# VH-VL binders against f4iux6r469to655: the designs that were tried, part 11

Target 1, 187 residues: f4iux6r469to655
Amino acid sequence: RLLQRLPGCVSRDLIDQLTVEYCYLNSKTNRKKLVKALFNVPRTSLELLAYYSRMVATLASCMKDIPSMLVQMLEDEFNSLVHKKDQMNIETKIRNIRFIGELCKFKIVPAGLVFSCLKACLDEFTHHNIDVACNLLETCGRFLYRSPETTLRMTNMLDILMRLKNVKNLDPRQSTLVENAYYLCKP

## First folded at step 22 (VH-VL)

Design c1
Fold by ESMFold2 at other seeds, look of step 22:
Structure c1 (fold): chain C 187 residues (1-187), chain A 120 residues (1-120), chain B 112 residues (1-112)
Amino acid sequence: as target 1 above (187 residues)
Amino acid sequence: EVQLVQSGAEVKKPGASVKVSCKASGYTFTDYYIHWVRQAPGQGLEWIGWIDPYSGGTKYNEKFKGRATLTADTSTSTAYLELSSLRSEDTAVYYCARDRFEGSEWFDYWGQGTLVTVSS
Amino acid sequence: DIVMTQSPDSLAVSLGERATINCKSSQSVLYSSNNKNYLAWYQQKPGQPPKLLIYWASTRESGVPDRFSGSGSGTDFTLTISSLQAEDVAVYYCQQYYDTPTFGQGTKVEIK
């Protein structure tokens, strides 16, 4: 079963080889199984997200329901959790937002979704939303800052981020996280 | 295929305790919370709480805090509800349910239900 | 806790006709930051567990027939069954997940 090999694809060559082999399993049922396997990436295995995103991008032109289903699941997960204040959810929230950010860099997630997620975190800039916003920016913020179509909107979001840092009483860890995210995007 | 299979019906006397099991299969048990919801005969649904099998963390409806205990055994992929100091109004079908996303608090799969009868 | 109130408690509808169920919350379940209504609908047939039909107030769960639709925002929500089938006889519950989960009292749908 090819899906059992996904967690072992820790290199570009390994994910590319699996992707080629998967092309021979092109049925609706197999595409749904792949999307579920990708979505259920272990939250302790964040290094896999870029490779999974690469696979999705490679398959996107010929299996258009794979990216659409995965993005919808990630968006629904973000929206389900953004209002929740439980510390036990932070690893899942970080996995979610980093996956969204990786897919954005591979042009699978539209920038509009990234900005919607970032806006939601900045609108209630407290608790886990601080960490989620910073992780999103660390993943794809510089990509969006350097892209002509999104530079202005990213600049505006970064200005809001720094204003919130200056007026909120953030603990040192979160304050440092905000500064690092800002300067990674806009060095 | 995701399945939640619960333990069988129980008959208890007032003041006793009951422990209902919910065995999960077809997905990674530690990636989703398990919620417990009960339904008294002919009545609506009442949320009891959730457990995060990954961390062991829990959240309870305040009505049940102090009487309900949620646990999980990751080696058997099984969640448990223990309800103590039973009263006749605790007679209900008890459901386990998986949240759609870890911590989302809406439910995509449900167990078959376990009838707990508190009588005589 | 957010109190969910359904109306009517029971309704009888002829086969092929429209059934309409209302759900009101004691406070808004719309989160302004993402503009989503944290509202789900479940169907429960006798002797069975509830089954998810609708989430985000209007998004149909996979495999749910298109005759089921949800609408509304804020505090007022509606589940509509556009052409009632015999297998749709059940009790229907709304549930909010904006805060600690709470359910409406249920609406029983019967064939007239």
Scores: ipSAE 0.785, ipTM 0.897, lowest interface PAE 1.1, mean pLDDT 92
Fold by ESMFold2, fold request of step 23:
Structure c1 (fold): chain C 187 residues (1-187), chain A 120 residues (1-120), chain B 112 residues (1-112)
Amino acid sequence: as target 1 above (187 residues)
Amino acid sequence: EVQLVQSGAEVKKPGASVKVSCKASGYTFTDYYIHWVRQAPGQGLEWIGWIDPYSGGTKYNEKFKGRATLTADTSTSTAYLELSSLRSEDTAVYYCARDRFEGSEWFDYWGQGTLVTVSS
Amino acid sequence: DIVMTQSPDSLAVSLGERATINCKSSQSVLYSSNNKNYLAWYQQKPGQPPKLLIYWASTRESGVPDRFSGSGSGTDFTLTISSLQAEDVAVYYCQQYYDTPTFGQGTKVEIK
């Protein structure tokens, strides 16, 4: 019942209040219900992902299975879809990768998972994977570039991205998307 | 909570058509493809195709292209398989199944099955 | 299409003993970019639809008993039931999801 309010939490104060109220439902069944509700965020509601990630981060210290279950579901979704060229709905892939990126900024998703996702997209830099890579970079690329422990890996990935842009025959939309993502990370 | 409930058994003559329904509940219907898989008596599983309830897009096993039609009604959360020009070898149990992730092509929930018998 | 071949076609195993089912694909179902094997196992009891047991070749679905395990990579895969129970009498199918879904022909497991 409290989960019906999740889509309405469009501010820091709203998600924080819901998070406090949900703390009183600390059972394994309720934790699983929350994870499923967070994972099933509407594919067109990307503005909610930062607030959902904030909730997960707040609960992580006292409900450690919430972040672990959610991250596993997101990773399985990414891996199921990354090579599927006839999967039609890019919105699902964008929701997936932006959620991963937001959780990385909250230190819930390890940087290693982000780099693995990015590498997989760069390995087959075609179709949806171009958009997915760029959306990941737009979400957490600057964060990883400015973090001392990940700067070198992010720099190397950005160099690969630009080389791929220069050798692939990208349409103007995707070419612009790549350039915007690159310069957002490394102004 | 997730449930796929199919329509009842059908008996058809060769050359007729059949339409099997699959009503989904307990999840957002438009977030997953619905697949159809059949199993002839005493035999293995054969994939027929999928429908994306969000867009209406479909993909078919080439064996069934031209005879199978997959549709979905989002207002009732129901997917349909229509198979035309029925032959005796089409006698099988027809299952609907939900893929685990949209387009992943492995299945976490299955309907109970619908027996279609084609006999003269 | 990737052809999936199971062996044996049937086996009889004493209660509490180990059952081993093999599955071979005509092409690798390992995706090098993420190092994942796109292979699932299903259990089908008489009169019932298939039930998912294993995905990614070795990951158990939630609620599946620990006695079920999957192993293998590339083209060669194994489902193991470490201590057969009466309720495990079923037909078992492997299925690849690397490309257009295809199933093995099934392996019938029964009590000796």
Scores: ipSAE 0.787, ipTM 0.894, lowest interface PAE 1.0, mean pLDDT 92
Fold by ESMFold2, last read:
Structure c1 (fold): chain C 187 residues (1-187), chain A 120 residues (1-120), chain B 112 residues (1-112)
Amino acid sequence: as target 1 above (187 residues)
Amino acid sequence: EVQLVQSGAEVKKPGASVKVSCKASGYTFTDYYIHWVRQAPGQGLEWIGWIDPYSGGTKYNEKFKGRATLTADTSTSTAYLELSSLRSEDTAVYYCARDRFEGSEWFDYWGQGTLVTVSS
Amino acid sequence: DIVMTQSPDSLAVSLGERATINCKSSQSVLYSSNNKNYLAWYQQKPGQPPKLLIYWASTRESGVPDRFSGSGSGTDFTLTISSLQAEDVAVYYCQQYYDTPTFGQGTKVEIK
């Protein structure tokens, strides 16, 4: 019943209210149900990802298995699909990587995971991986660029990104996407 | 709770076709591929193909191209396998399975199986 | 297609003893970009569908007893049952998901 309200939480106040109400459902079964509901956020409703990430961050200190289960599911999803060329649904990959990026900004996903995802996309910079890399950068690239502990790694990754753009001859849409992502990180 | 419920056992003659159904519940049907895997008596598992209920896209094991047809009906959350030009070696239990992630090609939930017997 | 070959075809093990099942792929199922082995293990008891035990070669699925462990990399993989119990009598399959899914031929595990 409470989980049916998740897609309607389009504000900080709405997600915070639902989070408070869900605190009273602190059982292993209910925590697993919440994680599954968060993971299955509608692929057409990416604006919800920041609010879902806020809920996870709020619950993290008292329900430690919620962030660990969700992050594990997102990482497994990324790794399952990163080299698959016959998977056609880019929206699912974009949802996945944007969720990872949002959780990174809320300190739930460690930066190391983000860099691993970005590296994997850059290592095989074709097909959906171009879009996925750019969406990751759009979501958390500037955050990582401005953070002292991650600035050097992000700078190196951005240099690789631009080199790949210059040598791979991307179509106009993807070329623009790469440029936009780069300059969002380094305006 | 995720469930995949398959249609009942079938007995067919050589040359006929069979259509096995797989009704999904407990999750968003269009968020995951449905795979089909068969197992001949006393034998191992053989992957047939997948269908993406969202786009209608399919992929087939080359062994079954031209004979297998995968479809999905999103209004009833049901996937179908149709296998034509049946031969006695097609006698097997046919399973539907949900991939763990859309397109991941490893399986967390399986249907109960549908025995298809091709004889005479 | 990547061919998966298991050994042995059948195995008889005394209760409480270790059972070891090997799986070999015709080409590597390790993706170097993420260092993941795209290899799963399934258990199938008589009259039941397969049940996922292990993925990424060594990660146990939720609810799988810790006596089940997976190891190996690249082309050579092992499923180990550290202390065989009566309910572990089943056929075990490896499956790669690096490319078009393929399964090993299965290994039947019995009580000796």
Scores: ipSAE 0.745, ipTM 0.879, lowest interface PAE 1.2, mean pLDDT 92
Fold by ESMFold2 at other seeds, last read:
Structure c1 (fold): chain C 187 residues (1-187), chain A 120 residues (1-120), chain B 112 residues (1-112)
Amino acid sequence: as target 1 above (187 residues)
Amino acid sequence: EVQLVQSGAEVKKPGASVKVSCKASGYTFTDYYIHWVRQAPGQGLEWIGWIDPYSGGTKYNEKFKGRATLTADTSTSTAYLELSSLRSEDTAVYYCARDRFEGSEWFDYWGQGTLVTVSS
Amino acid sequence: DIVMTQSPDSLAVSLGERATINCKSSQSVLYSSNNKNYLAWYQQKPGQPPKLLIYWASTRESGVPDRFSGSGSGTDFTLTISSLQAEDVAVYYCQQYYDTPTFGQGTKVEIK
């Protein structure tokens, strides 16, 4: 089936070709199946997220329920997991937040959702949430910093991040991760 | 299509053990916790615990600690509930359920239920 | 554990009329960082497993009819069926997922 080819789309040309072929399957059932397949991207294959986001952006103008369903699933996943101490698999949270970040760069996820995710991670500055916040910033932080409509809000969030780093005694890995994310956004 | 198919009904004597299986299909088994919930006849829902098939980690309702054991076999995509030292109060329908997101603890898919009857 | 208490234990409602079910938690299930209420509602028809109706206190699951709505925040929540249909005869459960899952005792809804 076409959905089984998704994990193999490791280039712009491959995802674009699959996107064209999928346009001929424009039914509500097929659109729901596509969204579920995109959401279930392998946790070990995060390089696919940009290509999946490209597919969603290409389909968004004519299949508006695809981006809306996917974004709702990703937001619900983030909110379900952000404070769960018994969810120990960071890779699931990284997949989630990087997908949100990639979709933000394609103008599919609104910046408000990104800021809400970032705020939640900064409000409860746990080991996992530091990694999640930094991955979000590495994915779309500079995009939001360079966008005039969001520059001020991104600057304020980056200032909060650095204050938290300076007040909390982060281990060297996370301290470096925070600094790298900060300076990637504001070189 | 996500499905959770449970093993058939069982009749057990007090003091015995029962092992209920839950075979998952239609999704990546290791990406979601499997929860177990029981319902005694005419009663409400009672959460037993969860297993993370990825790590093998578990969490139990304190009421069932020491008697319930949750396991998973990733090669067959099957989760198991074993309940030991059965007593008549354990007569119930036992459900497996998938959490909506890995660790989210709310449930989108449920097995059909397995009736376990504990009777002398 | 967070104790979930439903009221009433049962109610009978005339076809086409409004049914209202309350659920109270012993502790707030509102997470201030994201402003979400970690509360779900399930419907269980006779002989069936529970079915998810509502999550985040007020968001309908896909395919759930518009007559089902949820409201409330913090510790006090309501499920409303605006125009009861024959197929809505069931037991309804609230469930919190703020921490270790717990269910209300259930509310049986019948046609009067």
Scores: ipSAE 0.742, ipTM 0.875, lowest interface PAE 1.2, mean pLDDT 92

Design c1
Fold by ESMFold2 at other seeds, fold request of step 23:
Structure c1 (fold): chain C 187 residues (1-187), chain A 120 residues (1-120), chain B 112 residues (1-112)
Amino acid sequence: as target 1 above (187 residues)
Amino acid sequence: EVQLVQSGAEVKKPGASVKVSCKASGYTFTDYYIHWVRQAPGQGLEWIGWIDPYSGGTKYNEKFKGRATLTADTSTSTAYLELSSLRSEDTAVYYCARDRFEGSEWFDYWGQGTLVTVSS
Amino acid sequence: DIVMTQSPDSLAVSLGERATINCKSSQSVLYSSNNKNYLAWYQQKPGQPPKLLIYWASTRESGVPDRFSGSGSGTDFTLTISSLQAEDVAVYYCQQYYDTPTFGQGTKVEIK
């Protein structure tokens, strides 16, 4: 019943209220159900990802399996789809990578996973992977660029991104996406 | 929780068509592809194709292209396999299966199977 | 298509002993960009649909007993049942999901 309210939590206060109520349902079965509900966020409701990530971060200290299960599902989804060239999956790929990026900003996803995802997209810099890389950078790229422990690695990744843009002869839409993502990280 | 329930066994003559249904429950039907896999008696598994219930898009194993038609009805959460111009070698158990992630092409839930027998 | 070949076609193993099933692919199913092997193992008990055991070549699905393990990389993979139980009598299939799905021909495991 409480999980039906997740799609309606379009503010900090709403997700915080639901998070408090969910604390009273602390069983392994309920934690698994919550993770599945968070993972199945509608692909049309990307605005929810920050609020869902906030809930996960709030619960992380007392329900350690919630962040670990969710991150594993997101990582498995990324890896399952990264080399699949079907355009019908782009919205799912965008949801996936933005959720990973939001969770990184909340310190739930380690930066190493973000860099692994970015590297995989840059290694095969094609249609969908270009968009996925840019969405990841738009979500958490500046955060990682401004963080001292990750600045050098993010700088190196951004240099690779711009080299690929210049070599791969991207269409105008994707070229603009790359430039926007780059300058969001390094204004 | 997640269930895929298939229609009952069918007996058909060569040259006929069969339509097998797969009713999904316990999840959002349009969030996952439905795959079809068949297994002839005493034989292994053979992938037929998938349908994306959200868009209606399909992909077929080349062996079945032209004879197999995959459809989905989102109002009833039901996927369908229609196989035409049946031959005796089409005698098999036909399974529907859900991919683990939309488009991942590996399967976490399977229907119970539908035996289709093609004989004179 | 990537052809999956299993060996042996069948094996008989005493209760409590180790069963080993091999699977070879005609092309590598390792994606170098993420270093993942796109290989799954399924168990099919008599009269039942297949059940997922292992994915990414070596990761056990939730609820699968620890006696099941997967190993290998690239083109050569192994499913091991460390201590065969009576309920493990089944046919086992490998399946690649790197490209268009294909299955091995199956390996029947029986009690000796």
Scores: ipSAE 0.748, ipTM 0.891, lowest interface PAE 1.3, mean pLDDT 92
Fold by ESMFold2 at other seeds, fold request of step 23:
Structure c1 (fold): chain C 187 residues (1-187), chain A 120 residues (1-120), chain B 112 residues (1-112)
Amino acid sequence: as target 1 above (187 residues)
Amino acid sequence: EVQLVQSGAEVKKPGASVKVSCKASGYTFTDYYIHWVRQAPGQGLEWIGWIDPYSGGTKYNEKFKGRATLTADTSTSTAYLELSSLRSEDTAVYYCARDRFEGSEWFDYWGQGTLVTVSS
Amino acid sequence: DIVMTQSPDSLAVSLGERATINCKSSQSVLYSSNNKNYLAWYQQKPGQPPKLLIYWASTRESGVPDRFSGSGSGTDFTLTISSLQAEDVAVYYCQQYYDTPTFGQGTKVEIK
């Protein structure tokens, strides 16, 4: 019932208000319901991802299984779909990877998972994986580039990205997307 | 919360068609594919195909291509399997199932099954 | 299509004993880019639809008792019930989701 308010939380204040109210619902069943509601964010409402990630980060201190369940679901979704070329809706894959990226900036998703996702997309750099890689970089690439612990690995991944752009026959949209992602991370 | 409720048992003659419905509730219907799987009496599971309610796209097991038609009605949150040119080996329980993630092709919720009997 | 072959077709096990079901795929279901085995196990009790037990070959679905475990990689997989209970009498299916979904023929587990 509080979960029906999630799609309407289009501001920091609204998501924070709902988060406080949800702190008092500390049963395993209620936590599972919240995770499912967060995971099922509308694919047309990507602006909600930052607010949902904020809620998860706030709840992480008192409800540690919420971030772990959500991250596991997002990772399982990524791995289920990265190989699937006949899966029709790129929007679902973009929602998935942007959520992973937002959670990384809130220090809920470890950088290692982000690099694993990026590596998988670069290893099979075709179809939707090109867009997914670029969207991940647009979401958290500069954050990881500016973090001392991850700067070198992010730099190496960006170099691989640009090499792949130069040797593969990307259409103009994807080629531009790669260049935009690269320069957003390394201005 | 998530439920897949299928239409009732059917008895058909060879050469006829059957249309099985699967009504979804407890989740956003357009966020997941609906798969169809059948099981002949006393036998194993056979995948038929999927429909994406969001795009209307479909994929079929090659064995059923040309005879099976998968559709979805988003206004009623209902998926349909239509199987034409029925023969006795089509006698089976037909299940709808939701994939775990949109396009993942493994299944977390199943309908109760619909027995379709094809007899002369 | 990837053919999934289970063995044995039927297995009788005493209560509390270990039940082992094998599943072999005609091609590897391991995707090297993410190092995941695209294999699931389902339990089907009489008169019921299948129920997901295990995915990624070894990850237990929420609510599945810890006596169920999956192992293996590539083409060879096992489902183990470490201490068979009366409620575990069912038919068990492996299913690959690396490519077009296919199921093993099933293994019936019953009490000796």
Scores: ipSAE 0.759, ipTM 0.886, lowest interface PAE 1.1, mean pLDDT 92
Fold by ESMFold2, fold request of step 23:
Structure c1 (fold): chain C 187 residues (1-187), chain A 120 residues (1-120), chain B 112 residues (1-112)
Amino acid sequence: as target 1 above (187 residues)
Amino acid sequence: EVQLVQSGAEVKKPGASVKVSCKASGYTFTDYYIHWVRQAPGQGLEWIGWIDPYSGGTKYNEKFKGRATLTADTSTSTAYLELSSLRSEDTAVYYCARDRFEGSEWFDYWGQGTLVTVSS
Amino acid sequence: DIVMTQSPDSLAVSLGERATINCKSSQSVLYSSNNKNYLAWYQQKPGQPPKLLIYWASTRESGVPDRFSGSGSGTDFTLTISSLQAEDVAVYYCQQYYDTPTFGQGTKVEIK
């Protein structure tokens, strides 16, 4: 029904239309189903994350449990996986952190959560955490760097990132990823 | 509604193998690992391993290395535990469980359990 | 592997009274980078699979009554049932998910 249309919302107009139609299905059960559908966005369809984040932002003023449930699920997912070196699927971690980053740009995820995620990755700057940190920066790093309230903290995090790159023996792919993330934030 | 439905009870002789199934419904099967946990009669819970239905990757408790094989069939949304070289101490209820997040290793939904009895 | 030890093995508590279950891990399950304790509590009623109650040591799962609370950090954890109900008769397990999952041996809670 309406949730089956989510993967097809590849434009602002399409997600806005679905959002309006969903307002008429506003029940506790339907809100929980929506959150689960948004959380389970296909790993291959990261372009949908901005549109999903737009829908959440539109619904936030009237359906406050939608953003709170989604953000809680994303935060719990991040924390569950951040130190798991046996977890094999980087795609899940990339989806998670990019969604957090998109929601930050829509003011649904507070910047404090983003900095906490980044700090955790920098504290153990190995394995998937390098890729996760860089993807977070690619998604919302420049936004936070250019925002007056967060510029100083973002600058400090970027300095730590580059210090770690210079100290750790990163392979060429990860070294390039770090450099690209840094210069995307601070060209 | 998330459900994990397991195959029925089994009676096996020492040295045989058993294969327990766990059919998942109500969610995208490939988005979560399936874990296997057993409980001997009157005893606690013991983790056996997980399978990632998306990649086919597995991890095993060292205790079961070489005897346990975890597989998944994405076309039927079914995970399998095969345990070989059965001994009487393998008598237990075997549960499948879904981890809360892919690889998180804590569990929000459990199957009903499958009793495997190993006796002469 | 991280060994989880519960105490007591069983306890009997009058209806409406407090039940307290302790769980000790052989090494810390606190991850300093995010300050989270990787500990869950499960309830298992006879003939049923375990049911998740608490995660992150102190966060209640959705739908779990607020009489259940978790506390503790590092290696020492507690599950508290503030006012025991008849429906709370079960075996309770702690489980760490910091590393390879391991469970406590269980604590049986009965009505006195």
Scores: ipSAE 0.774, ipTM 0.891, lowest interface PAE 1.1, mean pLDDT 92
Fold by ESMFold2 at other seeds, fold request of step 23:
Structure c1 (fold): chain C 187 residues (1-187), chain A 120 residues (1-120), chain B 112 residues (1-112)
Amino acid sequence: as target 1 above (187 residues)
Amino acid sequence: EVQLVQSGAEVKKPGASVKVSCKASGYTFTDYYIHWVRQAPGQGLEWIGWIDPYSGGTKYNEKFKGRATLTADTSTSTAYLELSSLRSEDTAVYYCARDRFEGSEWFDYWGQGTLVTVSS
Amino acid sequence: DIVMTQSPDSLAVSLGERATINCKSSQSVLYSSNNKNYLAWYQQKPGQPPKLLIYWASTRESGVPDRFSGSGSGTDFTLTISSLQAEDVAVYYCQQYYDTPTFGQGTKVEIK
């Protein structure tokens, strides 16, 4: 079955070959199974997210429900978790937000969704939301900063980020995370 | 495809313990929390707690803290609820339910329920 | 704990007519940062577990018929069955997931 090969696609060539082979399996049921497999990437295998995003971008023109279903699942996951503070495992939130960021760079997730996620994290800038915001910025922040249509909004969000770092009493790890994310976007 | 299959009905005396199992199939067991919810006869639904099968972490409704123990066995994809010091008020159908996303606290799949009857 | 209160406790509706169930929370379940209402609706038929119908107050779960719709925001929510069918006889529960999960007491829907 082709979905078993997904975790082994650790290069551009490997994911592209699997994508071509998958094009011949164009049924609604198969598309739903692919989306579920992409969404449930192992939390220990975040290096796969760029390759999965590449596959989605390649399939988007001919299988429009694949990107729409995946983006909806990722958005629902983000919104389900953004205000939860008693969760012990941050890796799921990081997987979620990095996938959103990768899909943004492939023009599958609109920048508006990224800014909504970032705004939600900055509005309650504590706990896991600090790490999530920084991971989002590390994934796609420079891309959005360099894009003419989003430069101003990205600049405003980065200014808010630094104001929050200076006003909130962040622990040293999170303070460093914020500075690193900021300077990755605006070196 | 996703299924949660629970153990059979139990009859217990007051003061005893019961352990209800919930075997998951059709998905990666460690990717979702398992919640437990009970329903006394003719009554509404009451949330008991969740377990994260990945980490073994748990959260309990304060009403059940100290009496309820949630565990998971990843080798068998099975979650367990153990409820101790049973009282007649604990007579209920006990459901396991899958968290839609890890920690989201809303439920897309439910087990069939396990009737636990506590009587002298 | 956020208390969820449903009304009515039961209702009888003729086949093909509209059924309306109300749910009120003791605190807002709207998170202003994302403008999402953390509210779900479940259907429970006799002898069966609950089944998810609606989440985010108004989004239908996959496979749920179009006659089911959810609306409302903040503290006041409504489940509507636009044309009641015989298979819709059940108890319906609202549930918030803003904080520790809590359910409404249920609304029993019967055919008149």
Scores: ipSAE 0.700, ipTM 0.872, lowest interface PAE 1.5, mean pLDDT 91

